# Ledger of designs, part 18: miniprotein binders against q56419

Target 1, 326 residues: q56419
Amino acid sequence: MEGRTLEEVQEEVFKRHGVLVPKKELEDLAKALEEAGLLLTEKVEARLKEEEEKLKRERPMRLAGLSYPEGEREARAFLEAFRASYPGEGEEARVLLMPHLEPSRVPEVYGAALAALEKTPPPERIYLVGVAHRPLKEKAAALPVPFQTPFGPALPDLPALQALDALLPFELFNTPLAFREEHSLELPLFFLKGRFPEARVLPLLVARRSPELGEALKVVLRDFPGLLVLAVDLSHVGPRFGDTPLTRTLAEEARRRDLGFLERLAEGEPEAALAFLGANPTRIDGVEVVASLLPLLRERKGKVLAHRLDLEAPTLSAVGAGTLVL

## First folded at step 13 (miniprotein)

Design wb44
Fold by ESMFold2, fold request of step 18:
Structure wb44 (fold): chain B 326 residues (1-326), chain A 120 residues (1-120)
Amino acid sequence: as target 1 above (326 residues)
Amino acid sequence: SAEELAKELEELLKKIEELLRKIIELAEKGKFDEAIERVDKFIRLLEELIEKLKELVKNPLTKLLAEMIEELARAILELVFIVKDLLKQGRTEDAIEEIEEILKAIKLILEMVKKIAELA
C-alpha cells in the first residue's frame, strides 16, 4: 500500500475516531485481494506476451464486424456507400488529412477522402501517420508487419521503414502492443487499402511531437515516394473531455478552431495553423502529428474538402473531423 | 449516505456476477457473439464500480481499502479484454477459466465493500 501500511492506517483511525477495527479479518481479506490481483496480472502479462509475439508477424483486424464489414464483398459495398455520402469531386493528393473517428459518425468526411483518392494516381506506398492512444516508449513508433484488412493484407514497405529507422535518434520499432487496438491506423487503412490494394504501407504512430520524425520522413520520401496520410481527428469538446456541458458557444468555437486550423494548413502554413490554436483549448488531436511533420507540410497548398463537428449525444460532447488535400 | 452507497455497490456487484455467469452459459452453448455483447456490458458495469468507489472514501482507512479494490478492478478489466479476444477466437475453455478467476475476484471485492460499509 502506497506510503502507508494497513497497520499504520488502522492506528490512525483508532486515534481519531476511537474505533478498533477487527485487524485479522481485514488483513486476511486485504491479502486475498492482493493475491487475486497478482494472479490476474500474471494472466494478463502472459496473454499480452502472446499478443506481442503475434504482432511481430501480423496485425489482425480488430474492428471488422463493428466499424466496417468483415467480408470483402460487403466491404466493397461499404466503400461505395461512403463515397456516395460525399457528392462532390475530389482533387489529387500528395498529402491527405483524413479522420480516424468512427466512420458511421462522419460518413461524408470519409467520402471526401475517397473522392480525393479517386483523383490520386495509385502510390507505390502510403505513409500512414496516426495518433497513439496508448503510451509509446518513444515519441513515435512503427510496426513493420502486414495489417489485415477485408481486402487482403496491407504489406509493410520494409525498405522504407528500415531507412526511416536508420535516420531516427531512437528505435522506430518500439511498443508493438500500442498497435494492437489502434483505430487511428485501422480505420483509415480500411479506406486506403480498399482504394489502393497494391500499395505498401508505413504504419506510423505519433505520441509526442517529433521534429526528428519529420526531417527523417522528408529524406525517406525523396528515395521512396508515396502518399502521406495524416490520420487525425480535430476538436474534442464537452464533458467527456473535461469541459462544461456542451453549449452552442463551445460548439461554435470548436468549429471555428477546426476550420481555422485546416484553412491555414491548406495555405501551406503549418506553423501558423499551430499558432492559431494557442494552448489548443478545444483539444484538436492532430497537433502532435502536424507539429512532427512541419517539413513535409510547409508551402504545400491545397483545399479543405469536408468538415463535421459530430455530436456525441449520450455524453453531451462533440468531436470534429475533416478532409484536407495538399 | 454510506449505507445507501454500500447497497448500491452490492447491487452493482450482483449484476456483475449475473453477467459473468451468463457469459459462461453463452460460451458453453457456442453463442460467442452474444457472449461478447455481455462482456461489453460487464465492462461498463465494472467501470461504474470504479467510479463509485471514490464515494466510499471518508478517511485514510477507507481511502486505502478503496484503492485496493480499484487496483483489483483494473486488473479484472484488463483480463476481461483478454476474455473478449478468447471468445472471438472460439476458445471456450480458456475464456471460462479466466472468467472463473474474475468471479473469485468479484466476490473478494464484494466482501471488502461490505467491510468498508461497516467502517462508515
Scores: ipSAE 0.449, ipTM 0.844, lowest interface PAE 1.4, mean pLDDT 89
Fold by OpenDDE base, fold request of step 18:
Order: structure tokens, then C-alpha cells, then sequence
Structure wb44 (fold): chain B 326 residues (1-326), chain A 120 residues (1-120)
């Protein structure tokens, strides 16, 4: 806060309006208001610093008891129910694209991800790349700490994270507070940890396209092989996102863009997938993640296992979700 | 009229004060979900206050005073998100401490709104 002193306010009022505000009472009140603003800002900064220091040790669950069960037994039953919601069989994944939307909205899409994980040999490590819904200091970030889950902590792969940091032109370990409430990592990690309890994790966030990230990861994956997971949603349409209420036309356009994006990824043509979206008028969430990971997605053929455009009835808005195996 | 709008703002601020006290009461009782619901209501009412305050601007002095209130209201908004997080964590004492400071700030805003009405 540019702390404008009461004197500066009086001077500004005088300079702008030629009015000397003579009332000592108003001066005292304006000063008190300014002092209160400063105090509240200091309190915010102190609390945020405390949270940042905690995030140097671990990332606690934020959605336990809300989006998924807190207890391990109940969490296992939750996984089984989600798997049961997808009637198909999965395929082995080297790259998994899955949603990070509220699981209850798209159970079969998460079920498809679980089906793919059943066909996937247990990886030593999981590169979990989510979407930053909060600003990052850099294009991408990592948090090199344990992430709590109902199945125990997901432990970081520190050697692989360090190798990645060393290859990036920016500091990878930035903006720890962006991870505090980031559901794009927490929700997919629940499913991943439940299926692969022994896998180490590299929790990554992308705010803006970073070609450097994809090139660095391509090198790191040679020495540190693992499963790559893109935790991304698809189209965001309706009033919550600046559109009119969902119509058949708008829903058809969202589905067309979602499926057209996923199909081109399934063909091993990630550049064509991005080009197909153009200005991204339906606001596909995962664009910056895919744009960052191009070197890892090129020439990899796969299959779309599931897709849903889910209506949020209270807001007449919809979000697309998909599961893709490469 | 500016006087009518000032009365509306005063009534809104009184509702906000009552709501903050209710949040404290609910937190003390361990009713965190209900407290969080009231925090969300507080955020909406505070946003409404900020928008209505813009309508009270009639002259450069009232503009400056309204801007000062808006700056404090923004600081309150940042702190109330922390309060919401503290409540989610069951950190009752910490949440109450910050709500008490917000209450003091709301009282100052109320006094300033009254002064703006006198100057309009």
C-alpha cells in the first residue's frame, strides 16, 4: 500500500480542490483509517509468511472431507466407486491427461483415469503437472515437499526436481503459496497416490507456456524415468466465465473444441491441437500446460478414454473434462 | 440523495458488524462450516459496500475519502480470506483475533461514511 499520509491527503485535497479540510476530527479519522489499513496489511503478511514457512515442510490436504474422504478406508471405497463409474478398460499410459475438476461432477472421467492406471506398471516417480489458478512469479513452479493424502504423504523426488531446476533458465522453486489451495494437484494426486502408493512425485504448476519446461523435462526423463500426468480441465463456458447461459449451440461448440483438442493430442500432434483452438474462445484450461510439454507429447499416439461437459446448474455454466492416454 | 445513500451504507455496515460478531460466536462454538458460510456472506456485503460507496462520490473531497475507505476495505478483504482459511483449519483463536481487528476497521469506515454524508 502506498501509505498516503494524512498530510499528503490534505495537500492533495488542497492542491486539487483548494479546500482546506479544517476539521481536526476528519484528520484524526483519516489517519486512523490509514493506520488501520497498514495494520491489517501487516497482519496479512505475517499470516502468509507463517503459511509459507509451513509449506517448506509439507502441503496439507485442503479438500479432505469435502471433495474426497479424509479416512483411508473411506478413501479406498471412494476410489473403487469412481473406478466402477467407468465401464471400460484402460490402456497403459506413458502420458496421462486427466481432469482436476471436482470429482463428483465427472466421476466416469476419473474412473477412466483409474482404468488407465490399472494397466500402467507402477512408476518410480510421477511428474504431476497442474494448472496454476493463482499467479506464479515464474512461468512454472514446483513445491519440493510431501503432499498429504488419505493414503499417506506423497513424497517428492528431490533428485529429479533438482535436475529439472538445474536445466531451467528460471528458479523452479518459486511461489510456494500458489500450491496451498491448488486443487489441480491435490485432486489428481488423490487418485495417483491411491493407485501408486510408493511412487515419488514431482508436483509442478504451469501459469504460462514454458517451452523450456518441456525441453528440460525431456532431458530429466532420460535419467529419471516416470509417468507424466497432465492434470487439466477443458472448456469453461457460461456466465461464470463471461458467456451467456449454456445453450445447445454453446455446449456443442465446447464439446467440439474439447474433443478436437484431445483427438489431435491422441494422434501425436500437440501443435495441431493448439492451432485448432486458436484464440481459445471456450477457455480450455490445459492450453498452457500442453504448450509447455510439446517435446513430450510429439509423435505419441494414444486414445481418448472419456469426455464430459458437466453442467453447473446454479450458474448455468459448464466445464469440460477428459481422460487421454498416450 | 447522498443522505439516503449514507443511511443505506450505515445500515449495511451495521449488518456487517452483526455478521462478524456472529462469525465469532459460531467459531467459539466450533461451528466452523456455519462460520465460513457467514464469512462468504460478509465478503458479498463488503463488495456491495465498495460498489455503493462509489455512488456517494459527489465532490473531490468525498472522492478522496471514499478512496481511503476502499483501500481499507481491500485490506479487510485480504484478511477475511485468511480468516476463512483459519476457520477451515479449526484455528479458532487466530480467526477471532483477526475478526476483532476487522471489526475495528469496520467501525472506522462507519465513522468515515458519516463524515462523508456531512460533507456531501
Amino acid sequence: as target 1 above (326 residues)
Amino acid sequence: SAEELAKELEELLKKIEELLRKIIELAEKGKFDEAIERVDKFIRLLEELIEKLKELVKNPLTKLLAEMIEELARAILELVFIVKDLLKQGRTEDAIEEIEEILKAIKLILEMVKKIAELA
Scores: ipSAE 0.523, ipTM 0.884, lowest interface PAE 0.7, mean pLDDT 91
Fold by ESMFold2, look of step 17:
Structure wb44 (fold): chain B 326 residues (1-326), chain A 120 residues (1-120)
Amino acid sequence: as target 1 above (326 residues)
Amino acid sequence: SAEELAKELEELLKKIEELLRKIIELAEKGKFDEAIERVDKFIRLLEELIEKLKELVKNPLTKLLAEMIEELARAILELVFIVKDLLKQGRTEDAIEEIEEILKAIKLILEMVKKIAELA
C-alpha cells in the first residue's frame, strides 16, 4: 500500500483515461489533477489500514486530558469527586445501566453508578455493551484487545469472547475501526476499570437490535458470570438532533419518557419499557441495546438510582442520562 | 459569468492556501485546538469551492475541467478529515505530511482555475 511515486501514479491515470483536452498544457494539468486525486485516496486508505492494524493489538485512550485525567493519581481523585456528587447509597448490581454522555454534564448520574459498584462484589469480568456511533459490518461487534485506561489496560476476556463468537450467526470481531473513537465504551470503562481493576472486559457494540446477541449472552453468562453493563444515553431532543427547539413542555415529556422507560426496566419488564416509548418524538439512545438484551433483562427487578435531562441552552437541546441497577 | 466565477474560485483557493500554511504553523507550535479550528474553516471553504464548481459544470465550455477539479476537491476533503484526526492525536509530523500533499493539490486546482478564465 506504499512506495508508489507521483510519477507512477501519473502514468497509471493517463493510461486508464486517455484524457484529451484542447491544449497540451491543459492535458498535462488535467492528468495531474486526476493523478493527485488517486494518490490522495490511496493515502486515506493507507492511514485507515495503519490505524486498523494498531487496533488489532490495543485500543488507546482517546479522551484522556479531555473527558478525564490522563494520570492515575489524578484519575483516582476524579472518581472520588464523582462519587461524592451522588449523596445516596447504591445497591448491588448484576446489571448496571449507566450513561456514556460527557461525565462533567451529568456528574451525579456517574456518581450513582459508582455507588452501585461500591455495593457490587468485584466481578471476574464485565460485559460492557455500548452503542455503535460508526457503522458496523454486522448488528453487533467486539474488539478482543486491551483497552488502555489511566488505571492500566483493561484486558479482554478472550475465552468468554470466543464463546460468544461461536454462538453467533455472524463474525463477532468484524469492524475494528468502529472502536477507534467509540466513547460509549471508553467513558464508562474509565469508571468501571477504576473500581474493578482486576476485572476482564468484553467490549461490545450494538448498531442494530440483535435478538441473537441477547440469547448468546444469556448462555455465555451462565458459564462466564460477570457484571452486565448497558452503557447508553436516554432521550435526545432538540435542534441538534433534528427536532424543534426545546421547550419546558418538551423537556417535561422527555423526562417522563426517560423515567417511565427506566422504571419499567426496573420492574423486570423490558418489553413494556420499549412499548412505553411507542411512537413519540423523543429518541432514546439505548433502545437497540435494550431490544438486543431482552433475555437478560426479563423478570430482573431493581431500582432507578439517578436521572438527569441535561440542557444545552445554546442549542436549545437536551440529552437524558440515568443510572439503573437490576 | 464563467470568468467572474473563475475569479471567485481563484480568490477562494488563495484563502485556502494561506489557511493551510497557518494550520502547519499552529501544528508545529503544538497549538492543536487552534489548528483544528482552522481545519474546520478549511472544510467550510472547500465545501464552498465544491458548490461553486457545480455552477461551472453547468457551463458547456468549462464542464470537463470543472468536473475534474470537483473530483480532486472531494478527494482533498476526505484527506482533510484524516488530518483533523491526526491533529487530535497530536501526530504533528504525520498531519503536516498530509497537509503538504493537500497544498500540492490546491496549487494544481489554482493553476487549472486560471486556465478556465482563459477559456471564458
Scores: ipSAE 0.429, ipTM 0.825, lowest interface PAE 1.5, mean pLDDT 86
Fold by OpenDDE base, fold request of step 18:
Structure wb44 (fold): chain B 326 residues (1-326), chain A 120 residues (1-120)
Amino acid sequence: as target 1 above (326 residues)
Amino acid sequence: SAEELAKELEELLKKIEELLRKIIELAEKGKFDEAIERVDKFIRLLEELIEKLKELVKNPLTKLLAEMIEELARAILELVFIVKDLLKQGRTEDAIEEIEEILKAIKLILEMVKKIAELA
């Protein structure tokens, strides 16, 4: 209401138009609408609070039975099939860049990640850095609870998470509801937990570039060594993302940017990788994550194991995915 | 005419009510995917309602009443996203509880639309 009461408006209508608005019935109905709106808002708040309180205990699976099997036996067969989709051998990873796209779209890219993990000694902990697709209160966040998987819960490394929080200029444990449906953590975690069942996890989300996060993590990694995983996708092109339908020219440009980005990361030049993208016209989603982790990516040499630009035919759009080992 | 538009809105609201009842029925039968599909349809119909309601605005009173309906409709939209999430989780009882409250709100909107038509 633009500062006017129903009564004031009724009086104005009466004065201007001579129409006696049935005051009582309309007032009662208006009141009922207002009360209903308040009640529904309270219900929304109560449900959100309930979900937030649950997220203090655990993060349940949201994509089980959809993106991956819920049952452990079927989940193991799923992992094996994905590994089989990549015919190559992996390399030992200290840093792994892998996708968070729907696994069925880019099986060989996830297969390449699994191949790298086969050559990687079991880490004590995994720093899993995803992309926040929902707003965060701060530039980055963590959820210090068990994440459910078909292979059992991925347990948090509380000491390492606390050490990280202590080094950040903001509260790390913010926006728990942003983790509820965040696939950028859930999907890669399936593969990571399946390969390293005993590893603890630090589930991290980045909404905006945070140089502070990279500097803090560099310190924490000295006392709490582990595998760093960047769960990021690459180019997003086509109508779903504001472009024209996918053409050969657009696909070639997306691939050029994806590979040029990954190759510069593989050379240990993350600043050059970011500079190469410029205004990022093909919308590589991993930019804010890489920009946050610069101190951890500098001077690390590695190898691009896989890349795919996957067409979503119903929308004539495409998403890039890659696997990089450092 | 305002009366014709009001009748169209009433028919739209009746379709919305029927759809909500169908969502409950599907949820009770454990047909969650079908229920979720109907929730998406509900969202589209409610958005259509909000846009059509703007066309009924002819005077300050009808403007105020339309704004009140829009405010309630927005609250319904927020709650229906929770309903969709509850259905995805298989939380049938919780989903039905919230849908029943949405049904009550839709009935109030229907009554108010009828009143707006009388005042136009």
Scores: ipSAE 0.524, ipTM 0.885, lowest interface PAE 0.7, mean pLDDT 91

Design wb44
Fold by OpenDDE base, second read of step 16:
Structure wb44 (fold): chain B 326 residues (1-326), chain A 120 residues (1-120)
Amino acid sequence: as target 1 above (326 residues)
Amino acid sequence: SAEELAKELEELLKKIEELLRKIIELAEKGKFDEAIERVDKFIRLLEELIEKLKELVKNPLTKLLAEMIEELARAILELVFIVKDLLKQGRTEDAIEEIEEILKAIKLILEMVKKIAELA
C-alpha cells in the first residue's frame, strides 16, 4: 500500500472528527482483504506459469470456432469463400502486407491476400511479422514452437530462428505469454497455412521499432529465403481509440492516410511512407513493423490490391485494412 | 449519500455473487458457452463496481477502504480472464476452483462495503 496505513487514517479520523473507528474489526477485515488479494495473485501467477510451460511445446488455437472454423473441411470452405470475395487477380508476392483484423469485417482484403498467394510459388518458409498488442520484454520476440491451425500445425523454422537470434543484440525468444492470445499472428497464419501447408513459419512480434530486426532479417533471408508477411492493420479511429464518433471527414482522413501509406510502400519508399504519417493521428497499427523492416522494403515496387475502412457500428469506430504486394 | 451509494454497491455485489453461482452451475452442467457469456457479464459488473467505488471516497478512511477494495477487485478481474480461458478449454474443475475463490473475495468486499456504510 503506497498510501496511508489504516492506523494513520484511524488516528486522523479520531483527531478530526472525534470518532473512534472500531480498530479490531476493521483491521481484521482489512487483513482478510489483503490476504485474499495475495492469494488471488498467487493463483494468477500459477496459472500463467502453467500456460507458459505449455507454450514451450505448442501454441494452441484461440480463435477456432470464433473467427474461423475449427474443422479442416469447414476451414477450406472458409478460405474459398474469402478468396471468392475478392473478384480480382493477385500478383506474385515476395513481401505481403495483409490485415490481422477480424476476418469477417474485411473479407475482400483477406481475399486479395489469398489472390496474391495463388500467384506466389510455395515458399520454404514464411516470416510472419505481427503486431504485439501486449508488452514485450524486448522490442521484438519470436515463439519457436508449432502453431496449431485447422490445417495442422505450422512448424517453426528453428535453424532460421536461431540464425536470426544470433544476429540480434537482444534475446529473440522472450515473452512467450505475449503469443498466447495474439491474434495478429493467429488470423493471418490461418490463411497462410491453408495456402502453403508445407511452409515452415517464423512467428515474430514487434512491440517497438527495431531497426536491428530488419538488418538481421536481411542477412538471414540470404541463407534462409522465404516469404515475408507483414500482418498489420491501418488506421484506428473513433471513440474506441479516443476520437469523436466517425464522421465523413474523419473517415476521409483515415482513408487518405491509409492509402497514402500503402502507395508509398508500393513505390518502394518506406521512409516516405512513415514520414507521410507524421505523428500518426489516425493510429496506423503497422508503423512499428514497417519501421523495423525498412531494409527489406526499400526499393521494392509493388501494388495495393485492396483497402477497406471498416465501421464497427456499436462503437461508431473504424479500422483500416489493406493488402499490399511487393 | 455515502449510505445510499453503499446500498447500491451491496445490491451490485449481491448480483455479482448470484452470477458467479450461476456460472458454476452452468459449468457443472457442461454449458460452457452459457457460462462464458455470464463471465462476460460478470466482468462488466465488476468494472461497474470499480467505477462506483470511486464515488465512495468521502473522507480519508473511506478512501483507504475503497482503494483496498479496488485492489482486490483488480486481482479478481485478472483471475476472471483466466477462468474464461479455462472454461473455453473445457477445464471445468479448474475454472470452478478459481470461481469459488473469487466468491470468497466478493464476500469480503461485501463485508467491507457494509462496514463503510456503518462508518459513513
Scores: ipSAE 0.439, ipTM 0.845, lowest interface PAE 1.0, mean pLDDT 90
Fold by OpenDDE base, look of step 17:
Structure wb44 (fold): chain B 326 residues (1-326), chain A 120 residues (1-120)
Amino acid sequence: as target 1 above (326 residues)
Amino acid sequence: SAEELAKELEELLKKIEELLRKIIELAEKGKFDEAIERVDKFIRLLEELIEKLKELVKNPLTKLLAEMIEELARAILELVFIVKDLLKQGRTEDAIEEIEEILKAIKLILEMVKKIAELA
């Protein structure tokens, strides 16, 4: 509201138009709307506070029984089926780029990630860097609590998280509510926890590029070595994302951008990867994550293990997913 | 015309009310996935409502009233995301309680839309 009262506006309308607005009925209704707004806001605040208090203890599964099985036995069978969907062999990863898209859409891409994890010695800790699909108070955030999985809780590495926080110019432990439904952490964590049940986790979200995060992590990784995981999707094209329905031309452009991005990362040239995207017209999801982690991606050579552009037929839209090891 | 737009908004609000009642019914039956799908539909319809409300602005009074409706509609949007979470958690009673408050707010919006139409 521009700070005008109903009374002031009623007077103005009377003066300008000679219309006597039925004062009492409108005033009563306006008051009722305001009171209803206040009540709903209070309810929202109370519920959000309840959720924040829960998130001080643990992050519960939100996608169990939907995106992956809730039961451990069924979850293990799920992992095996996804691994089987990728016919290739993996390579040892020091850095793993993997998707966070709904697993059933790109099973072979997750299978490629599992193949890489098979060749990777069990890390003491996993730096899991996802994409914030909700606003963060800062450029990046962490949630220093156990994340529930079918394989038991993924425990936070509190010493490493504290060391990271100490090196950042902002409070790392911000916006806990952004983590409550963030699938960019939950989905990859299922696969990671299933493969490395004893690894501690640093669940990180990036909303905006933070060069400070990459520099801080580079320091922290010296004292707290671990696997770095970038949980990012690639191109987002079609009507859901503001484009025309998927065409051959649009799909070819999305694939070109996805592969060109991944290949440059595989050559150890993350700046070239970002530059190749330019204005990012196909909306590669992982740009802000990669831009934040440049110090950790430079000069690392690796391999693209899998890529898929998956069509969502109901919306004639598509999302790119890839698996890269460095 | 403002009258035609008001009628469209009234019809949209009635669909929203019916949808909210259906969400309650589905939640009471333990059909949470179906309820959540209807919540997503509700969000879309409410966003459409907010955009159409901007077209009702004809004078400073209708502008103020439309802004008041928009503020309440935004509060409803925030609360409905919580409702979605409550449904996902199987917290049916809590979800229904919040939907009932949303229903009251939607009724107030409907009354105000009718009043704006009379003033336009």
Scores: ipSAE 0.440, ipTM 0.844, lowest interface PAE 1.0, mean pLDDT 90
Fold by ESMFold2, fold request of step 18:
Structure wb44 (fold): chain B 326 residues (1-326), chain A 120 residues (1-120)
Amino acid sequence: as target 1 above (326 residues)
Amino acid sequence: SAEELAKELEELLKKIEELLRKIIELAEKGKFDEAIERVDKFIRLLEELIEKLKELVKNPLTKLLAEMIEELARAILELVFIVKDLLKQGRTEDAIEEIEEILKAIKLILEMVKKIAELA
């Protein structure tokens, strides 16, 4: 049918079924449908361009009032409540792995991250590396603009971002629209900005593993030292993610995969952590980020502070989250 | 039967139109969370429409027309995700503007469904 004209199809129907169809009325309606489709597509493109242009100046909060409070006082209290959810001491981090899962689902995992930040000297800047949930034009991207938070704007570290861009074989500032709804940056940033209000941020996304990113970051971190944050989730299992129904066996496998991955990272063996996952049958979210950042993770030993495989009762699915300091 | 299917599609499209008007009302009242819930229902109904269009095909003409409806319905889906985002931002007037264009497109789909029923 593709490529055939309405006229050709109408003539075939008449020959086979003997139905005379008023050609003009049908053609007018078909033309109206086509024109409506073109109009709607144009409107989508115009709205996306509008959003892209706004994102070149600043990135507004998208999850205030949904995942965390919009007001600063309430946001501060929220932060303190999450810290209290983790009864324990943190450890100093030069690298922090923390989740980007909805905070209310894993409060103690975010609390463990806050405990680690309490032991961490305030950095001049934070390299915040999330997982792109929308396509990027390249393997990785950054957005060099202020990110709004209830604690004020998180300002970009423009010199460090420019140095990073200069070292990569692709344009780093390549897909502003991908940042529009990216919770893997927004949710961790809430906690980071709340604890380090003066730190500048390098908001980075990884879509596909990029060895070039890790090598470039190793160079940039020498001249622009700071805290490296991997904002990643762990296993994704169950029907929502394409599995058979969640069973006790699948949940135990996911837990074993999550912990085995984290423990190998904690021993300074990121290649072994990736090899442990094989084909990644439980879909650990952090694989592409870890694979990109190998030069920054090798030989760096640390500790797993928290882990939870959180059940989604309505979908009988689960998502893993963890906190690791290196 | 083709007559039963056309009736089901017409009822589905009327339900979709009513839902879009309800979304406008909720947005005008500033009830954005409730409006967004109705957008989610709209998406499910529109996906049901697209799925049922495959059952409409009896001959080359009805196949071509059903494919044209599906293309427009998919464009509607793309725009309705924009509407959902506009509602999350509290941008009532912009959301309503797009919903009104979606309503016009839904009415065209209804007219084409009726024409396909006449051809069956």
Scores: ipSAE 0.502, ipTM 0.867, lowest interface PAE 1.3, mean pLDDT 89

